# Designs tried in a protein design chat: VHH binders against N-glycosylase/DNA lyase OGG1 (OGG1). Part 21

Target 1, 365 residues: N-glycosylase/DNA lyase OGG1 (OGG1), of Arabidopsis thaliana (Mouse-ear cress) (q9fny7)
Amino acid sequence: MKRPRPTSQPSISSTVKPPLSPPVTPILKQKLHRTGTPKWFPLKLTHTELTLPLTFPTGQTFRWKKTGAIQYSGTIGPHLVSLRQRPGDDAVSYCVHCSTSPKSAELALLDFLNAEISLAELWSDFSKKDPRFGELARHLRGARVLRQDPLECLIQFLCSSNNNIARITKMVDFVSSLGLHLGDIDGFEFHQFPSLDRLSRVSEEEFRKAGFGYRAKYITGTVNALQAKPGGGNEWLLSLRKVELQEAVAALCTLPGVGPKVAACIALFSLDQHSAIPVDTHVWQIATNYLLPDLAGAKLTPKLHGRVAEAFVSKYGEYAGWAQTLLFIAELPAQKTLLQSFSQPINKLDESAEVNETSCDTLKP
Key: E = the ipSAE of ESMFold2; O = the ipSAE of OpenDDE; V2 = 0.75 times the mean of E and O plus 0.25 times the DockQ between their complexes.

## First folded at step 9 (VHH; framework vhh_7ubx_2)

Design z2 (from x6 with K97R L103F; at its last look DockQ between E and O 0.39; V2 from the best seeds 0.00; counts 0 for: pae E 2.4 > 2, grease 25.3 > 24.2)
Fold by OpenDDE, look of step 9:
Structure z2 (fold): chain B 365 residues (1-365), chain A 122 residues (1-122)
Amino acid sequence: as target 1 above (365 residues)
Amino acid sequence: QVQLVESGGGLVQPGGSLRLSCAASGFTFSSYEMTWVRQAPGKGPEWIATIGTAGDTMRDDSTKGRFTISRDNAKNTLYLQMTSLKPEDTALYYCAREGYSDFGDYEPFDYRGPGTQVTVSS
């Protein structure tokens, strides 16, 4: 009796269709309105509250371009704007070249400029605390601390590490070019800063090919670290606006390529950490000359970085980073030349133009 | 001790060419980015070009197309090929190492050579 062979039922491999990737919510192409003819509007900031040459080309940002004699253009999120100071005008004017709305652009600009912070009040306080500051402040008016987007600021300062301004600018321009083009002004292309997602799509090799060198790994590493943050990298950065300075700096220093100085820059220029003190060579010199003379000739260390920061805060208070910014600007070559021109005693024109009274010898008749 | 020694400078006519060399010693040359800078009389230092460890380059636009930075890691040597030289290119040319600091940017260049003089004159 031949035992019937059990018919092997074909295991229907239920090909579980991979879950359809959630429909990429169409990035609502926010209709960017490009304004044809630039209309200029007064900014509610006087020249004493904002001086463009003392704010934009001072190492706070590398994305703003000089597009005129006293005109700077840049992007704030989706907004392309220009700021202008005309000779004889007490007010800064702005125009919107591209925006989601003119009102949104205005609000973003005011936020970006920390417009709620009065330089007059701060400088009055600082001048009482430091007469040297008061003297400098008479000649250097309108140097603002910017409130940048934290991601933009972070990437800029990663590019700034052991670098010169010209190269930094090129690196930042490359990064910016990865974002949405907003317009062209005076031969410069302006882009919305790329999103964290867009940045994550750029390989280390691509950054290296673009001339970033060793910084390529820091950018990609930082972008990856930010993407791994619970709740999102941008949200994580923004959360650092609400914590104490030491916590913000410590958090930032966990990112690849971010040291104490870079962290302090990011904290001061993007995270509302007004007491943050970026200690570079210039600030170190200021500190050792005026605040901590006992450290003269010492080598800057992390511990001494902290002591310098504490000394600034002790002297200037909660907004010590703003004071530091002016003091730093005063050390810039262009400003040193200007300041030296004020310190030269007006050589009294020697009134000793001896009126040689040429005796009109009266020819006697 | 870290040393950088520039050579190859001299007097050249407008439109001429020079090749500068920088001999590096006292450090692992291949591990550092290297930069050429120049300083003309009465002017500040001007960045020319940087070369990364992977041979990637970045250059200032003012010298773009005329100057080429390169490196030979086997010889521990940095080069700057200069072509179509102009009187405005007259300067002291420096080779600089871009140091890595754990503490951030205190100085863009931690070491530089004494420089080599380039004079472009008819």
Scores: ipSAE 0.340, ipTM 0.737, lowest interface PAE 1.5, mean pLDDT 87
Fold by ESMFold2, look of step 9:
Structure z2 (fold): chain B 365 residues (1-365), chain A 122 residues (1-122)
Amino acid sequence: as target 1 above (365 residues)
Amino acid sequence: QVQLVESGGGLVQPGGSLRLSCAASGFTFSSYEMTWVRQAPGKGPEWIATIGTAGDTMRDDSTKGRFTISRDNAKNTLYLQMTSLKPEDTALYYCAREGYSDFGDYEPFDYRGPGTQVTVSS
């Protein structure tokens, strides 16, 4: 039996709460242009540089939605965009539903995608260092690390700790609804991520009523800590792009609910810290499979935490976080199923009842 | 040693109601967030709802408010009250403990029960 598409009823659930308080009108208003039937343009990124299902629904962001069979949509600041990869077109295409200007939206999109960083070059380097990476990467091309706004990334990852993806997504949808509505696509509502000031108007009790559990206190505490920063919380977060990774992690860990793993996520996905390794028990399992096989079956401890991060950096270098991200994606259920199909023996085509000897490589359990 | 055992499933007519139970043992039940998940034939698992340690809840849009998660910490039991059942609700329903680690795992490893079958048909 087929489940109704999220398009049919995403906005009608009694568990998805509207903003508890309406946003106040900002002192300065952004000039936004909204388009009902936008045109599509090529993005100058081929499938080997960007593959949408290997980039967006993979746990680095929870604000992008699948809005069609070959389409994903999301917001970047004030810009609401869709991306698609059409059969027969090598380049990814985009369109802009809402923006301050078409040029600003394109520039923001390329920046968000880290488009200046070549995956082909990184994958070549990683594959020289680890041929097993090269074989895996051939099947998982275009898995980019995004460059997210630091506040947006921080709040999403406060929601993510010890949590399932469906609930994380609902929590992030609630937070998103506190911001300016930019449009609806395929039954999903899209909002500019709320400002720090807007977030400060939601109490711990309101977050708990929305179903955030103990994470409500982390969010309100972190928002309060950021508002107390002398130059402003957004500016403080952005400044961490210009310090060494260890300093950035230490600074982030002063925030409520931010431990080393969450700090590394924020560093990797929003602070240009390409060697950051978000170490948890999943990454531990990946590390013992790929880097530290003599530790397979052991439990992750604080002492081993540092060894995992060091092992990734020693193996893959300055962009070790990008390598780790691909290895993480390969373990997700959707990608794991796909990868296992490449290892199956060759079978005869549709009409034959015969089986033949074959030279194709097979993996055995 | 952690055990979760669901009960209360069965065959029910469209529009009917059903209350699922999940008996928990081998851990401090009141200290964990608890989740109901369902899996229909040929589909991946679908999250239904999670209940926190203080009784706060969050649930999926697909049930349109027809399902209510609750817990009784004195009885170490998780519940799912289902109303206005539809044929598309036919699935294996199981409870799960949301895992916890000091490392803040994404989609943590967890314990689940064997599930209880719910079949909604005329």
Scores: ipSAE 0.534, ipTM 0.827, lowest interface PAE 2.4, mean pLDDT 83
ESMFold2 (binder alone), look of step 9: mean pLDDT 76; pTM 0.743

Design z3 (from y2 with P108G; at its last look DockQ between E and O 0.10; V2 from the best seeds 0.00; counts 0 for: pae E 5.1 > 2, placed apart)
Fold by OpenDDE, look of step 9:
Structure z3 (fold): chain B 365 residues (1-365), chain A 122 residues (1-122)
Amino acid sequence: as target 1 above (365 residues)
Amino acid sequence: QVQLVESGGGLVQPGGSLRLSCAASGFTFSSYEMTWVRQAPGKGPEWIATIGTAGDTMYDDSVKGRFTISRDNAKNTLYLQMTSLKPEDTALYYCAREGYSDFGDYEGFDYRGPGTQVTVSS
């Protein structure tokens, strides 16, 4: 009795259809309204609270462009705005070129400018603590610390590491060009800063080709690290606004290419860490000249970076980063020239133009 | 003192080959990424190839498949093998070190050589 061979049931290879990539939620094309004729509105900041040349071209941001004599244009999220200061006007004015709404643009601008922080109060306090600061502040009014988007700020300062302004600007312009075009002003193209997702689609090779060099790997590495953050990279960065400075700096330093100086810049200019002190060569020189003379001739180290930061905080307090910003600006070539012009003693016009009364000897008839 | 010295440049016909060398000294060569950059007359510097510390390589599309970057860590030497040379490859070729700051910040190209001239002409 031949036992019937069991019919091998064909294993139905259930081709597990790869999970349908979740529908890319259509990025709601926020209807950006482009304003045809720029309308200027007063900003509720006086010249003492905001001076555009002392705020925008000072190394805080590389995305704002000089688009007029005392006019700067830039993007804040989806908003393209210009700020202008007319000679003789104490008031800064702004216009919105592109936005989701004019009111949203205004609020974003005020937030970006840290408009709730009074420079008058800070300068008064700092001047009491440091007479040298008081003297500088007399001539350098309106140097404001910006509250940037943390991702934008992070990428800018990754670009800025051991770099010059011209190259930094080129690199930042390249990154910016990856975002949504918002408009053109005075021959400059302005874009919304690219999303983390958009940045993740750029290869290291593409960044290298764009002239980023070794920074390419830090940008891609940081973008990847941020994408891997639980809850999202942007959210993670924003969460650093709520932690202590040391924690924020430590967290930032886990990102590729972010050292203590870069971390301090990001903390100060985007994370509400007002006591953050970015210690570069200039700040180091200031510190060794005025705060820590015992360190004169020493080489800056991570440990000494901390000591310098502590010295600034000890002298100026909770907003020491703002004080540092003014002191840094005072060291910029353009400002040094200006400050030197004030230190020149008014050469006493030698009033000794002896009116040689040439006696008109009246020739007697 | 950190030094980079390029050699191996010259005049070559279209379709020809050259091998560039960069002798490195004054630092731990094996610990750095190394890059070739070129600058053609009237143009800015152009990145062409990088080799990582692990021997990983990257190329600009203009040289991909024609150029090969390599390194000999024992000799502290970076190489660029160039094949199928074109007139467009005429440039001054630089060897560059990708340095790190003491703070862990990437300093980019902290050192480069004086360059070696490559001229591709019939």
Scores: ipSAE 0.025, ipTM 0.544, lowest interface PAE 3.2, mean pLDDT 86
Fold by ESMFold2, look of step 9:
Structure z3 (fold): chain B 365 residues (1-365), chain A 122 residues (1-122)
Amino acid sequence: as target 1 above (365 residues)
Amino acid sequence: QVQLVESGGGLVQPGGSLRLSCAASGFTFSSYEMTWVRQAPGKGPEWIATIGTAGDTMYDDSVKGRFTISRDNAKNTLYLQMTSLKPEDTALYYCAREGYSDFGDYEGFDYRGPGTQVTVSS
């Protein structure tokens, strides 16, 4: 990851406002339909296939919000949806607040969730390859890897470099506000993610005034580089779904602010590159504990990034990125508390039945 | 040998003011973004504010307009000027150096101080 050295400049603003220019919607030939009284429908995904607190507040997206005790809400293109997991219900439920049509929203949601990939089958395979995974999988079911829009994913992870999750979230909220407002839920505003053209109309200085620091230059530089791609930047990003992982990572690393870790995040969470391993200090600790014990105590270096990624793929195979994601989640403080609660007799503690309550602990900075 | 040491906490009445300091040593202070975090009893950590190397700032909504983060790179010191204090501001306040970013957790800070207690009560 090649980042410019931090520079010293005074703070410009204590308030964050979107630029005044109107957003351009990505669906110019279809009307949006706002639902005033949402109806709830089953997704046909059980808790073993999708657990909201193990999927959304885990750092793969910063655009989904906890909008109730058992509810998460977010946008997928022009669709504003909520998901809910009731105790005692097997299936996850969804509702649509805004969409081009309810059917298109359902299809977009299933695609976003990678719903055709069976988590049960993956967990079974990983457990055979690693008994330690099997022990965790008994207690941490439904940790899905999302299939995000590549531009949306890229911009979110440009914000993540040397940054804390609360600040990342505010930065991503600012970027989101540049897009079309789709509705408010539980005090949160939800927006369609801005188009590449809309992003190009925001200057580096405007991002700096919004508190982005040196990341402002990365965002504007990357937007400019994408606009220069023949055939369009969105199509260029989508094309990376069809190439080998190493080619996709190399291509992404040509963009300002994108190093190997950020590239692996984009590859895993938006480009169908299920073997991508975003390597950071936490993943390094997991790797030295599980896969590379002879390197325990050494510091992660850029040269060792590839060694870690190869170790995960060698151990878990084609979907190693999904396995790494669960191992990472298991090390979070909220999940460690949840794991201890599963080891208690059921008659003493009922918290294990409230999976969204656990996600609240993980989400706290 | 990275060290962060907070000071300036204490007991204040609602509406009062305090200035917190964080003395930094063992690293090039001017090259890092710095953050204040607070933790109330029985609650998880809460991000308050971050100041970048160019002096750019970002604040949690609960403290905007009341708290001011600043830094003195010549003295290797981070500050938090708190005004209009409320009982809900009662917490242990600590400074942190921003580290390499980690997915979805607060432990992405690579170094934290032990904190200084702020208590706001009538």
Scores: ipSAE 0.160, ipTM 0.595, lowest interface PAE 5.1, mean pLDDT 81
ESMFold2 (binder alone), look of step 9: mean pLDDT 80; pTM 0.796

Design z4 (from z1 with E107T P108G; at its last look DockQ between E and O 0.06; V2 from the best seeds 0.00; counts 0 for: pae O 5.1 > 2, unsure alone 64.8 < 65, placed apart)
Fold by ESMFold2, look of step 9:
Structure z4 (fold): chain B 365 residues (1-365), chain A 122 residues (1-122)
Amino acid sequence: as target 1 above (365 residues)
Amino acid sequence: QVQLVESGGGLVQPGGSLRLSCAASGFTFSSYEMTWVRQAPGKGPEWIATIGTAGDTMYDDSVKGRFTISRDNAKNTLYLQMTSLKPEDTALYYCAKEGYSDFGDYTGFDYRGPGTQVTVSS
């Protein structure tokens, strides 16, 4: 189902564009409530369903920040929230720093976390299908796949080509700064992700001066392609949640800078395509170690990408992308550091983390 | 055969300056982004700066304003000018081809040299 780009593209030299439907209720005009004093509520997800260090600093999003020893903060649409999880506490807690309403923020947060999907059920199924997964997963419970806004996810992963997490994060911070400032937490600025229209006002030269390199052209090109979509670029991206994975990937690959790996990331992390497998060198090594040992020592080629993805789906089923995400997380340096921290006295670390987190959290006003 | 060789490290006092160099060979130097990475004892690698093919730069916030990345394409050499050095800058400094990644992408290779030690101590 590899479809080439159409030979004809919307022309910039065209003097006439079809009119777009005007927005009825723009989100940017909604009243935002900014809190001066944080209040924490239970999220009703236990450690086995959500572990913050196994979910946020793992390469599926670059817009969430560690804002305390046991705290992560980020934005979901117009909502700025923090999550924390004390050792010994049964549930994750959240607080809302900025929102259209506290109830809307809670609902958006649960949707963003895919909270209706039970990790306990998935991990049990994966472990039955692969005992080696079961051995690894004993220490990696709560590694959740997020459900991100498709435009936000797309732009983040355009930044990821031939890049490292730290630089990607700084590039994504620049993009984030183009949106509405929602607040500061622990010295980090947080912004609502910019609209497609706002992104269209940034030139390739501006992105290059900000240090994006050749990715600047991909971002501006993709923004232009999305603006040219009939019915709107955001609507076009959202429509991909309702098509088969192969069609979604093919559609995404028509966008500048989007290859199969980036398309699979967007599909998995924003388009409800739970069987999507972002194949890269890490996933190749996992595949040759666990699924395709006859290919050990062979080089990853474009033809082998499909075979790797099929192997994961054949092994783990409809949620194979969630299984692959856990296996990928296990190899990250941050996860290895976290595993070392489990060997330290938990009560000592817990008391230190609470003091530091509380101090940072109270600096928000 | 990509080769990168760092030099110019040493022992300096807090507030001091150093200039690091990275001699590159085995690839078309001017066609690639180049990166400085550092690794302190007991810590993972830390990205500090990248310079693009057009000379555009990006810095980690911890070094911005104190460090300057530059390149001389005629000499296939990458530089890092460090000023206002602090004890937390103590690390082994590496240069890397492109954006550096612990696990890479399609290449899967670590394109960095043996590094040059920078020690900032009273």
Scores: ipSAE 0.523, ipTM 0.817, lowest interface PAE 2.2, mean pLDDT 82
Fold by OpenDDE, look of step 9:
Structure z4 (fold): chain B 365 residues (1-365), chain A 122 residues (1-122)
Amino acid sequence: as target 1 above (365 residues)
Amino acid sequence: QVQLVESGGGLVQPGGSLRLSCAASGFTFSSYEMTWVRQAPGKGPEWIATIGTAGDTMYDDSVKGRFTISRDNAKNTLYLQMTSLKPEDTALYYCAKEGYSDFGDYTGFDYRGPGTQVTVSS
């Protein structure tokens, strides 16, 4: 009597439906108010405290556009603003084109401009420490260090590494275009800078197609690294405002594509690290010409980068990065031309144009 | 000194095939990601393909399925096998190397060759 083999009941593999992705919390469509006719308001910064051409087109940011003769427009978070400086006006004026609120836009603008930092005080101090600085400062006033969003700043400087301004701008414009459109001014489109999450959705191939080349991997790699940070990537970046410069630089240098110079730029322009010295070829030349003449003809190395930074800090103090910024600006072609025009001795028009009194020989009658 | 020399370009009929080569010297070829870029008349440079150090590849959509990038590290040579060529593929083709500063910062394409001309015409 062959015992019937028990029919193994097919284990119903309960296909555990993957948990429904939590409802994408509707990005609260922050009701962006687009202002119709832009109203201009005075900024509580004098011309000596802010000069737009010495602040925006100087390599600190690539997101602000010249939208008029002395007008620059850009975005600060969700705010689209323009700054203008009219000849004869003592103050810079601003307008808000798009914002969550005009007051929020004003506060964001003041923060972005480091408005609490007095250039007059800094310039006075720097001029006492360096007569050369004092001479330059006579002609170059209002060059501010910006307080940018760290993510925006980081991405911009990843784009800027050994690149030209035109290409950098194109890359940054592409990145910007991934964000929310805020408005158009003078033929330029302005966007809120994309979130870290939005950036994470762009493939390396897409960046390469956009002309980033090998920078594409640094952008994606950095975005991924930031997303992996405990507590969030933006929060991690913001936390670097509260640490010592060396720690901030070291932390930044862990990100793909970030070396000491790029780290110093990010530190100076976004992380309240006012003593950060981004040493590029121009700053190296300044250093070897005026601070460290013993290094003339040497090749810049990481060790020498540190020495240069130390020399600047030793000379100018805790805000040495601000001093460096002016010195750098003074080396820009447009500014060199201007400065040279001031150094030309006013050739005293020799008033000795002897009025040769051509004696009107009286024709004798 | 870093050198990149492209070769293998020429005139080909639509639907034809070409194999481009890029001879690399003056650097550790195997340690660098390599890229093909092309520039058509009146257009800017266009990225078309990259090969990583691990042999990973990526392509622009315009060439995907038609072009194959490869490398021979022993020969210090980058290749681009092109098939199903179209008139739109007419361009000067460059191989490019990634550059790094002494500080470890990316310097972009620090070197490219003179390029090799590919012309696709009936």
Scores: ipSAE 0.023, ipTM 0.411, lowest interface PAE 5.1, mean pLDDT 86
ESMFold2 (binder alone), look of step 9: mean pLDDT 79; pTM 0.795

